# Designs tried in a protein design chat: VHH binders against Probable cysteine protease atg4 (atg4). Part 27

Target 1, 320 residues: Probable cysteine protease atg4 (atg4), of Schizosaccharomyces pombe (q9p373)
Amino acid sequence: MELMARFLERYLHFAPTNTEPPGTLIWFLGHSYKIEDSQWPEKFLYDSFSLITITYRSGIEGLENMTSDTGWGCMIRSTQTLLANCLRICYPEKQLKEILALFADEPSAPFSIHQFVTMGKTLCDINPGQWFGPTTSCSCVARLSDQNPDVPLHVYVARNGNAIYRDQLSKVSFPVLLLIPTRLGIDSINESYYDQLLQVFEIRSFVGITGGRPRSAHYFYARQNQYFFYLDPHCTHFAHTTTQPASEETFHSATLRRVAIQDLDPCMIFGFLIRDEEEWHSFEANQKYFADIVQIFDSEPQPVETHDDFVLDENVEDHL
Below, E stands for the ipSAE of ESMFold2; O stands for the ipSAE of OpenDDE; V2 stands for 0.75 times the mean of E and O plus 0.25 times the DockQ between their complexes.

## First folded at step 13 (VHH)

Design v6 (from n1 with S56Y Y110H; framework vhh_7ubx_2; at its last look DockQ between E and O 0.05; V2 from the best seeds 0.00; counts 0 for: pae E 6.8 > 2, unsure alone 64.6 < 65, grease 26.9 > 24.2, SAP .714 > .668, placed apart)
Fold by OpenDDE, look of step 13:
Structure v6 (fold): chain B 320 residues (1-320), chain A 121 residues (1-121)
Amino acid sequence: as target 1 above (320 residues)
Amino acid sequence: QVQLVESGGGLVQPGGSLRLSCAASGFTFSSYAMTWVRQAPGKGPEWIATISSGGYTMYDDSTKGRFTISRDNAKNTLYLQMTSLKPEDTALYYCATGYEDWFGELLSDHRGPGTQVTVSS
């Protein structure tokens, strides 16, 4: 309780000014907070802090010729952040340490940086130390999930643009994480997508966005009007392992950060958690509100050499 | 003055169906998300479903698949179609304006007096 109070105080101290009018809602992964005044709701701050944030790490052993992912691992870490919070939402009874163990900075951890690097090389010929694109990250998560059936979460990745195919999804048991790598513009997000982008934060199954910055990646978890709140992976902490666990504090952000929609990079991963058939039906019924972000079809069309205009540029170097 | 009036409750056997209505007045109904909540004796309020101003629907796990929330903006009316009713569904049902926070707490400014639903053999 003392620790939380201290962090809340820090949030308040470093938080941006809430300039939005009273009565405006903050949407937080499909939930909402009402703004009563010019201050940030304490519950919002508390929940923001409570989210798992997986950042850069140093002192990593067994990671090729590297000991840190600082400077190149932001997409991987943000993707880990999305997945970790998804698991937390899906299995609230699981202890935090159990979830974090899946992401330990050791080769044997199923969703470790090591496993991502190995899988990136295997699936996409990405060399160790290179920045991951959204598509590569999603593919890695899906494969790593398949290799670890003891983790009770399936991952479905949209591999043809933003399309989900019912026949493919029907082969996957619940719960399933839907990952939709998409590009909503060239240099910035096209204004035609603004309403839908805002809408996804109101979806109950929404579990966040990864990416969203030029040559960098954050985890976006909330929005107020056209401001998007994010967790930043670019702080380096010492490696977390099962034998030498990092402090729990290193897995939480004590700073409230937001960015305007105009400043977002259009390359993003959207995550949605579907826990059962009823939730799927609800998701389908509501898909019309974000139809340009997620499309649903019965089956994958036969390979027509259609140059998918939505090829995410994965050649962006992480210069941060 | 904001007014919400629920109706359609009653006594029903297990497996039965009921349709609840909520008549809204005193505000621009079409601009507000609406929510159904229930409260059983000795228990706190339980969120059931929410429908946004635009028609987006959300459901609690306990009632999803059995209950359907809908709205008619032209009539300023909110509906809850209940099917496959169980004794555990016995409660006072009321409609409210607002959404749910991360912890599942209803953020509502207004609610009606409620309509009683009793499921019993």
Scores: ipSAE 0.029, ipTM 0.357, lowest interface PAE 5.5, mean pLDDT 88
Fold by ESMFold2, look of step 13:
Parts: structure tokens; C-alpha cells; sequence
Structure v6 (fold): chain B 320 residues (1-320), chain A 121 residues (1-121)
């Protein structure tokens, strides 16, 4: 048996009861499971435990004066989790260890916490050890992906809030990861977004949501009614490096966790993976179900021409 | 010693039916999800159907409505009922323990040698 089968056997021994009635659906990254009894569907548990979970690490070298991201890195780790699972979908021929090497806790790894911290300082003036917000995370992912030609994944970050422009997207090659950083409320998710948020989980290109507040960021991959299942980065394992790889078990959660929609933080990054033109057309056709979260337009509005675009010759002398 | 042995394959005309069996021994059959996979010559493996330890079934779209997976835990036997067979269904059919994971990887420490199904006129 593989590691995931071992996790399932352990969880079935201690599994909590599913309280929803028969016929209820669980939506997992655009796929559904029908509840037949009071137990969790075995396949849902298996799929949940197979997702890569990247958490806090200790014993990190080369991270300035820090050796751990415990307490401050959870948005970075949740974003790494989204990206790692997206890459697993894009490149199924790659071994898990090859994907995990991209996220090693060392400066040379293209999606390491070192690279996120450096890029966060460069792009957003975030000092090492400070909170990493959704906008910073999206910008970092886009720039780091652009710098890594060996694993080509284009990243399109929504413009002007939540807008995707067809003419800009037509210039990139598939696969493309769409990232939409947004806020769905002030202190909690505004109820006007509830139905749209639920619909997002039914979209086949959906690869998850990362979001939260300081010390409370997570990666969300499934929902059942108004409960959202997530992977928790708030445990600390020893650093994963090329010379001293961490155990595979440290990259998986053997625990099913969920939270009610009322307790979700409204700061979120929505991720959608578009692998070809057919997937784009499907995403575009279904966007109407979450139109206030993601907008699609043909082209970005151009600024009006103004006289301040003129260049003056500074050597012109004053004359009387 | 863990063993899975498929049977029930053969030559059948288009539109015909076959029932495949997979006899399991050497492990607690009732505790495992079970999967049918097929492989045509020169092609990669194709997942067909999975049945959970509790009897919940899942099917690939290409065979949904034509193929039915079932299990008899008392007899340690997995079944695949195939109907409306087409030449495209010609393949080696084998059973395996476990599920295809979310990423499409078939998780199986144990698989059988397979039984040949040939559909031709």
C-alpha cells in the first residue's frame, strides 16, 4: 500500500461521523461525492489525504537571522500548497519528490520560502518575518513562476481588482494558473457572496482557495453545504532540503478539517488552472455562476491621451 | 501471500456481454477498495471503475452505463459485468487494490496478471 492507503486505514480507525443526510454532495475541486450514509465517502478521504500540504518548517538555513517560519509563514505555506497541487495536476508524469524539490527550504529552490521572502521584499516592501497578504502572495507566485523556465506554468493575476482580460490571456501559453486575490467582506464573508462561493467549488478548473488573516491562513479544497474543508499549515516540521529531504508524511495531512462559512476570513485568493483551450471555454461559460468574484472582459480600458505624455527638450533657453 | 487472479475473458462479438471475476486471497478483501483497469496493446492503462470497501461505485465516462462493478466480500471476489461490447473495448483487463488518487495515479501494491477481452467480428 502507498502512504495514502496507510493514512486511510489510520483515519478509518478514528474517523469522526459525517452528520449530513444521504444524498448530500461534497464538492472537491470541481468533482462531487454523494453521501450514502453517516460515514465520510472513502474516496473523499483518500483524495483529501493525497493533496500536498506544505506547513511551517524549522531548522531552515539561509533565511537571514531566522531558522523557522512558525507563527508568520502560514500564508506563504498555504500559497505553496496551492501551487504544488496545481503543478501535480499539470505534470502528472513527475514524481512527487520532484515537485517537492521545487519547494525545498533552501535559496536555490524556485518556490522556496527564501524566494517568497526575497520577492515579497522586492515587490511589496515586506520585510522577512512579516505577514504575507494575498496580493503579495499572488505577485510573488507570478514573478517566481516567470523566473522558473524548467517547469513552465504561466500565472495570470487578475487586473483592476478581479478582472481577466481575454486579449492579455490570449498572449500566454497553456497551462495557465488564474489567481484572483479579493476580499469578500469586511470582517467576515458578506452573505451576498455565499452562493457564488459555493458555486466556485463546482468548477472543473478550480484548484483551491488560499486565504486568511495573520496566523490563520489556510488552503481550502472542498465544501459540503456551507462547511469548507482545508489543509492546515500551522504545524512545524524539520526543513526539507535537497541534501536532507523531509519525510513524505510531513507533506500530507491525515486529519480531515472543516470550518463553517461564517468563520471564514474574507481575504482570499481564488485559483483556477486552465490547461488548454477547451478548459478555457468551459471556465468562461461557467463564470456567470460567480460573476461578482471573477469578471471577464475583452480588453483593458485604455487611458485617454493627455498632454502630459509629451517629452520636452530641457536644453531650451529662455528668450526675451 | 497476496494474490489477485482474473478470469472470464475471451473472444466475443460486438454487442456481446462478458462477466469478469477477480479472486482475491492473502489479505482482508473486505477492507480494501477494488479497481478494474484495462490496457490495450501499445497504449497506456485506462481506469474503468472502482468500488469502495463499503460498496460505493465510481465509473469512467467511456464505459458508464455499459459496465457494472460489484463485489462479494463473503467470497473475496470482485466482478465486472460488461455489456454492449465494442471493438474499442479489446484489452487486457486486470483488477487492483485501491483507488486512483486525485492526481490520476493508480495506488496499487497488488494487481493481477489480467484476463484478455477481445471484441471482433
Amino acid sequence: as target 1 above (320 residues)
Amino acid sequence: QVQLVESGGGLVQPGGSLRLSCAASGFTFSSYAMTWVRQAPGKGPEWIATISSGGYTMYDDSTKGRFTISRDNAKNTLYLQMTSLKPEDTALYYCATGYEDWFGELLSDHRGPGTQVTVSS
Scores: ipSAE 0.025, ipTM 0.446, lowest interface PAE 6.8, mean pLDDT 83
ESMFold2 (binder alone), look of step 13: mean pLDDT 79; pTM 0.798

## First folded at step 14 (VHH)

Design w1 (from v3 with D60A Y110H; framework vhh_7ubx_2; at its last look DockQ between E and O 0.01; V2 from the best seeds 0.00; counts 0 for: pae O 12.1 > 2, placed apart)
Fold by OpenDDE, look of step 14:
Structure w1 (fold): chain B 320 residues (1-320), chain A 121 residues (1-121)
Amino acid sequence: as target 1 above (320 residues)
Amino acid sequence: QVQLVESGGGLVQPGGSLRLSCAASGFTFSSYAMTWVRQAPGKGPEWIATISSGGSTMYADSTKGRFTISRDNAKNTLYLQMTSLKPEDTALYYCARGYEDWFGEFLSDHRGPGTQVTVSS
């Protein structure tokens, strides 16, 4: 109760002004809050605070020749944030400590920054300290999940233009996290995608967006009209390890941040959690509302050498 | 082309102060977070401090309270005020462009050549 009170005070102090009219809805990972007045709903603030935020860390041991991911790890941390909150949603009975242990800043943790760096090198030949793109991040999560069968979450990464293939997905057990790396424009999001992007937040299985900021990555978890709320990983805290756990407070944000849709970066990862067949059917039924963001097909077409220019492969070293 | 040039390094006695500068060119300086890192011989690079485009600052524990990162966007210059210097602070100090796009490289082509800081009695 005390933590909450302190948090609310902090939130209110730093929160942007709610400029939207009363009666508008805030969509929060598939749930909605009604705005009754010009103030932010307390429950919305509480829920925002309650989200797990994984940020930059310092004092990291065993991370190649580096001791911090500050300056380069934002995509990884935002991806961790998405995954952590996905797990929280999927397994609400799990203690926060247990979830955070998966992301500990030590080599042995399944989804540690160490594991991401190693996997990035292995899968995509990304050197330690380099930024991750959406596709690489998704691939790393998928492989790391596969390597850790004790983590009760499967990962399916969309391919070939944000496509989900039913025959491939049928081979994956529930629960499954769908990750859809996508680019919705060149410099900014194409306006043709605006409605679909808004609609994604209304989907029950929605577990957030990673990326979405120019030259950096954040975790987007809510929207109000054309404003998107996000968690910012660009704050450095001391490393969290099993033997030296970081304060729980370092995994929460007391700052409400939002950005307008026109200011979003078009490179993003969409996350959807599917826990059973019913939720899949629901997802599939609702896919029509965001069909240009996520496609569903029966089977993968045979590799036509189509240089899908849209694969945000961060390994495309422009040999310019 | 992105260019970063550090200056202000030198020899200083323990307890002394130095102010490092980093002149930036070839990009919109005000749009980027900037970072100071250092590397001592035989050691890996160590993060010191970062300042966001908006002016928010972050510090490593090893330098917190002693070092101050700042920026002048009008001059395209990053600064590091160092105080209470210790022999352990001896290193080559680099400024680096932070918060790169998806294809950016940290501690590679987006840093300056460095300026040497030596703390010795």
Scores: ipSAE 0.000, ipTM 0.238, lowest interface PAE 12.1, mean pLDDT 87
Fold by ESMFold2, look of step 14:
Structure w1 (fold): chain B 320 residues (1-320), chain A 121 residues (1-121)
Amino acid sequence: as target 1 above (320 residues)
Amino acid sequence: QVQLVESGGGLVQPGGSLRLSCAASGFTFSSYAMTWVRQAPGKGPEWIATISSGGSTMYADSTKGRFTISRDNAKNTLYLQMTSLKPEDTALYYCARGYEDWFGEFLSDHRGPGTQVTVSS
């Protein structure tokens, strides 16, 4: 990680000052840093710059009649970013290049934009080049992860909006990535969610939020008061393939970007990585602090069957 | 090229003190956080202390109150003052540039060859 050392050195010399007073906490994926002066905590900068950022690419081959996802792929790229960082946590023995190869811009890579586009068409009837919404992104990630036995990660997508069911989770092996596609308001975040949204960043299993509007999707990983730090996919670099890898710099952000809670888009996917039973119990014990964002129930209610015609139950005895 | 060279290790009795030094060259020392790590025989590396480029310090629980990390940016030198040494402090001590990142990776592969500290009666 010589590249990260070079980024940090440059940023420290030219970094804008922190505007919040000493004693303010920054929450980064469930862990905190205390502000001691007008500068950003150095560890926070390094941790932020070490996150994988996957962005738009050009010169892509095998993507139907397109060679770039610029302008339409940002939700896919933000979702890839969340997943790539989760896989780094799950598989610390793998080299960065091995993780990035899973997201190469080629059809054979299991989490490529090619695979997302194909799966989006198959599962959701989304044509290549159309905006790829949060619900579609979650469904695609779950299916693509199931198809790749070399990356054992179960992806549980919340049911019936934002619900997760204990009986369904008890049947799967760890690690589990919980994805909760949720809308926290109409045009902006409803103020009733503010405290809960802040609490989510304090949860140990939290691995980020991806979401936004068409052409404006991001990955959010930290917050300070009501400011949210994010990685921006809206920069176009040349395609990354296993035989012609893109420069490592194109997978990292060397600057802090943040947005006020009032300017956040309410359309979000919340990610939580649960690696063992203890992490599940900790997540479950803390869910009360964001109960309107994530709901947990014992079992999914059975749908009530309905008929077009009025048909009465006959209640006949079985033979024998 | 980047070089880190540790010195000041040796044999010391329990309760004793040692001061380790790490001479740095080949990079802008004052711009980086610096870290001490130790590795006992047959064990994985253990983080001991980190000092930021601005002088802020953090310590592992096992050494807090007994060890003091410091730096002299004019001399490009990192220090570890160790006191109240115990047999379990016996290890190879080395300095590294930077922090462990969120994923458990160090800022770079650059570390010194280390200096042996042995605490025994």
Scores: ipSAE 0.212, ipTM 0.592, lowest interface PAE 4.1, mean pLDDT 84
ESMFold2 (binder alone), look of step 14: mean pLDDT 83; pTM 0.825

Design w2 (from p6 with F107Y; framework vhh_surovatamig_d1; at its last look DockQ between E and O 0.01; V2 from the best seeds 0.00; counts 0 for: pae O 12.0 > 2, placed apart)
Fold by ESMFold2, look of step 14:
Structure w2 (fold): chain B 320 residues (1-320), chain A 122 residues (1-122)
Amino acid sequence: as target 1 above (320 residues)
Amino acid sequence: EVQLVESGGGLVQPGGSLRLSCAASGFTFSSYAMTWVRQAPGKGLEWVATISGSGGSTMYVDSVKGRFTISRDNAKKSLYLQMNSLRAEDTAVYYCARGYEDWFGEYLSDYRGQGTLVTVSS
């Protein structure tokens, strides 16, 4: 709280003006703020600055031949950011320092960059130091979350593209984090997705978008009209460890960054946190407003038995 | 040095009214949202109401909507809470605080006053 109040006081003195007219809404993770004048709503600034921001680090030990993720770790850091903020929502009894310890830059921390790198090699054959893509990030966070007994959170990664299957979700306990990796266009977002993308920010279970540009991932948490606010992991701080913790200030951003919808990368991971059945029913009822981004079906199609459709019997002798 | 001083608490019967005041000093009062929070005996801190720096926007917890009114006088650097139709469950120590409850619902303890007791009983 003290840190956020200092950030707000500093930012109000130096922040750029809001150029949208009074009455415009800002949508922040399913919650709205109305602009009353040409200034940013103070509540919006406070909420934005309170989000955990996990960025590049230097002086990392135990990361093979590397001491920093600067230049290659941004997808990992943006995914850590999304996950850290979700865990704060799910476990409000934990102190901030307890949440941040889960993301410490050491092998023993369950959501460390070390664990992401190891899991990326195991699940997706991504060598240490290579850039993580959306598919790798989703697979890694799902497995790492399953392995962490202290902060239970089921991560359901969409199947067959952007599909969620009711019969699979009925088998898991809440809370559930839905991750939907999808592509909304070729080089930029197709205009056919614009309204759906805007609608996603109005959904109560929405917890953000990881993505941005290829190999330049960000975490998107709010929008105003067709402008999207994000946290930027491309700032390097010294490593955070349990024995030598980094300053809390290095886990927050004291500035607003935004980008126009035309400049967004179409490769995105959509996150939705579902904490109980009522939140599931609300999410499901609203899915029709972004049906091309997230699809919901009753059951996954059954696998077909493997056989050679082009050769009826492969034990027929060859004539050589 | 930020200082917030609450006053106006006391004993009142159910259905009665009280007006709480908070005198602020040590900061540019009009630049900050102000909040009332309360703590009932043996319970945790509960957000009650928030008013923007200009006074143009107000928010209330559902249990007090229509009964409580938050207001401010920026010229006097004062924050107010008009409490009408008081109920026994409104019994609490009321604190004024600078700023908003953060997104995660964390307590505003570093920038609050010492509190004023409101007791609603027959």
Scores: ipSAE 0.023, ipTM 0.459, lowest interface PAE 7.0, mean pLDDT 83
Fold by OpenDDE, look of step 14:
Structure w2 (fold): chain B 320 residues (1-320), chain A 122 residues (1-122)
Amino acid sequence: as target 1 above (320 residues)
Amino acid sequence: EVQLVESGGGLVQPGGSLRLSCAASGFTFSSYAMTWVRQAPGKGLEWVATISGSGGSTMYVDSVKGRFTISRDNAKKSLYLQMNSLRAEDTAVYYCARGYEDWFGEYLSDYRGQGTLVTVSS
């Protein structure tokens, strides 16, 4: 209660002004809040705060020649954030500490920054300390999940033009996290995708978007009209380990941040949690509302070499 | 309440040195990366330097590399910017900011102080 009170005070003090008209809905991971006045609904703020935020960490041991992921780990951390919140949604009975343990800043943790770095190198030849793209991040999550059968979540990554193949998915047990790495434009999101992007937030199985910023990544979890709310990983906290757990407050954001759809980077990962056949059918039925973002087919027509075109290299000097 | 208060600005001749300080309050200082940004007259905000929460990592804009040093004292909840070999082009209001600037130069800070003016002039 004390923690929440402190955070509410911060929200009230530092949150952007709600400039949207009364009656506007905020979509939050598939459910909605109604705005009654110019104030933010307390429940929305509470729920926003309650989300798991995994940020940069320092004092990390065993991470190659690095002690921090500050400066390069934002895609990984945002992906961790998506995954953590997905797990929270899927298993609300699990304690926070149990979920966070999966993401501990130690090599043995299944979804540690260490594991991502190792997997990135293995799968995509990304050197330690380089930025991950959406495709790489998804591939890493999928492989790491496969390597850890005790993790109660399967991962399916869309391929070949954001396509889900039913025959492949049928081989995956529930619950399954669908990850759809996509690019919805060149420099910005093509306006043709706007409505579909907005609609994605209204899907019940929606568990967030990772990426969405130029040369950076956030976790987008909510939408009001054309404004998208996000968690920012770009704060560096001390490493969280089994033996030295970080404070719980370091896994929550007390800042409400939003960005307009026009300012989003087109490279993103969409996450959808499917917990059973019924939810799958519901997802399929709703896919028509965002059919250009996610495609569903019966089978993969031909093997296509997938290239990770979205890997960000820190060494690439943008010669602007 | 999050507060950031800059100090140490002033008039200095080219080639001179200044040390800026930022006093932070209202949050767990050591848990946040801190950043110096500056705004020259008629220009937008420019990232200068960032330091990680622990102080173990630092980053600088190219134009200040080798001249500026960002540091912090977590016990004192203070951020510093040692500026050496100052140039006219370093003239700006310098702001202490909570947050991180990524390698690509995107400003990702959530709070900043009122700033301190640094004028480099002969």
Scores: ipSAE 0.000, ipTM 0.238, lowest interface PAE 12.0, mean pLDDT 87
ESMFold2 (binder alone), look of step 14: mean pLDDT 82; pTM 0.842

Design w3 (from p6 with L108M; framework vhh_surovatamig_d1; at its last look DockQ between E and O 0.01; V2 from the best seeds 0.00; counts 0 for: pae O 11.1 > 2, placed apart)
Fold by ESMFold2, look of step 14:
Structure w3 (fold): chain B 320 residues (1-320), chain A 122 residues (1-122)
Amino acid sequence: as target 1 above (320 residues)
Amino acid sequence: EVQLVESGGGLVQPGGSLRLSCAASGFTFSSYAMTWVRQAPGKGLEWVATISGSGGSTMYVDSVKGRFTISRDNAKKSLYLQMNSLRAEDTAVYYCARGYEDWFGEFMSDYRGQGTLVTVSS
């Protein structure tokens, strides 16, 4: 596309150079690139800039008393970004504009901020204009995806923290998007998670991480050693509607951004796209490399109802 | 102004060889990845091969691996495709293009030449 060619031209002349030595790998959603010199691999730039980036918008109509999500919508926008890119993978025959229409800033669009806000109030009692947390975002996207039969995608949100149950997954058809919220520490990422976090980016079904503290959520799609590349929703553009579509460039980032692992927020939602049985088997076989982030069990334990107190047998034996 | 001019197409028997060339002008050739795409009669465009700006990295569609070799000469601002062991299925118009196939499989290029016809038949 001419738009992508203009972005790439700017980067070839003005982009910062990478600082890692030749032979270092970049991992992008389970795919790798080898660094050959001080420049970013051109294919890595193309792949990065092709990702849909959904950011804050202004001039939004029909959003109660609000006309913008600036300052409160970043988790919603990061979740929309993850979902939009997943839908592009699932439906490659659809034009980009058809995918973007699903996220239009209008009530009729199935994954609009309007639909997220309404669902957030319904499912999680989040008032319109309040910041969306990770749990609210996962619940909302799961329900909204179930309501949209035109582009089927089942969203399975991990249960009991980070658990996935085989018997629950066996009841749904592919494709399935697994969303796993996992806190990797208290104030910062605990170093015991570092290797597992790095391994997640090497998994072919991996479709990104949404995360951050309130008003700082991002979408992470690649890593190089302990540096993580992300898309930043904190830019405001004018609303995108079907009658007044926003410029395509407002849905792409022309800037590489990365952050060191010690500066990451420990609250993360991991996304994995499973399109068929072979991808499920591959994901399941690799889960051992990040077992503290994702747990897989056959069935969910049912609550145990009991009203009896437990007593020691030595006291009970006196009754005989 | 960017210009890409392909040459070297023609009629060849199955199992034969052919070498395509592309002359580039109007941009810093060595700074861009270059790509061959092809269009068989009645079909859409198919990505064939890509080579990095330096020439140090190459990629091929599975159907041509081991038979086709993409190369470039940055001093001459020229891109090449050596095609060996040609098959009837390789019959197409071959285009020289600037750019890469993106993550989603969509070819991302702003410039394409006029093409050169390769016909493989007995």
Scores: ipSAE 0.071, ipTM 0.520, lowest interface PAE 5.9, mean pLDDT 83
Fold by OpenDDE, look of step 14:
Structure w3 (fold): chain B 320 residues (1-320), chain A 122 residues (1-122)
Amino acid sequence: as target 1 above (320 residues)
Amino acid sequence: EVQLVESGGGLVQPGGSLRLSCAASGFTFSSYAMTWVRQAPGKGLEWVATISGSGGSTMYVDSVKGRFTISRDNAKKSLYLQMNSLRAEDTAVYYCARGYEDWFGEFMSDYRGQGTLVTVSS
């Protein structure tokens, strides 16, 4: 209780002012909280804190000539964050330690920073220490999942045109994480996508957005009107390994952060968890509300060259 | 209004030294951690070093450890980066960024200055 109290106090201290009218809803990964007054609901704060946050780490062994991913690993860490929370949602009976073990900062962990770096190089010729783009990140997750049959989650990555093909998806067993790398504008999100973007947070299968900042990826998990709440990976903690586990506190955010939709970077990954056929049908039925973000077709048309166009190039100014 | 103004950049030969400064205004300087970040030509933003509000804690990216020293003068609301043994790969625009220490002792950054160019070339 003391920890929670301190936590809440911290959240309140650093939280943005809730200037939204009473009665507004906060959408949290497909669920909602009602705002009764100008204060943040405690449950919302608690749930936000309870999310897994995977941040930069130092003291990493076996990561080539690097010991930290600080400064370049934000997309990877945010993607890990999305995946970790997806797993938590999918398997609520699993212990946190078990989930975190998949992301341990050691080469053998299926979704370690090591594996991402290796896979990024292999799939997309990304050199170690370079930033990942949305497409690269998705491809890595998919491949890493495929290489680890013990990982209890399948991954389907949308391809050209943000498209999901039913015939391809039918070959994937449930549960499946849908990852949709997309760009919703050039410099900023096109206003034409605003309503659909807002609607995505109301989808039950929604498990978050990765990216959303210029050359600075975050994990977006909630929204209130046009404000999006996010977890920031840009804090460095000591490496988490099987033999030297990091403190659990290092996997939680003690700060509530939000950004206006106008300030979002248009490059991002949408995640949706589909656990069975029924949830797929529900997702498909709701796809109409965000049809420009995610497209669904029966089959892939003629082979189209897939370009990893959304790799965060080192040349893009990080608007910190 | 939060303002961060970097200075001290310039041309230096490999092995040389530079001292960067950042003048801060518009906030309680000592209450915030401060950070240096850099962006090399054609590359993304890279974290370099962070110092706690009190100055009691410092962190560095591996590539600059032993060469760079971050420090601060809270009375003068100034942040510094002493750069020794400079290398060509240190060529970048260096930015001062405001940070804070969260509950768990982690450093986050928000505001950033306009930057100062450091060129290391023979």
Scores: ipSAE 0.005, ipTM 0.236, lowest interface PAE 11.1, mean pLDDT 87
ESMFold2 (binder alone), look of step 14: mean pLDDT 83; pTM 0.838

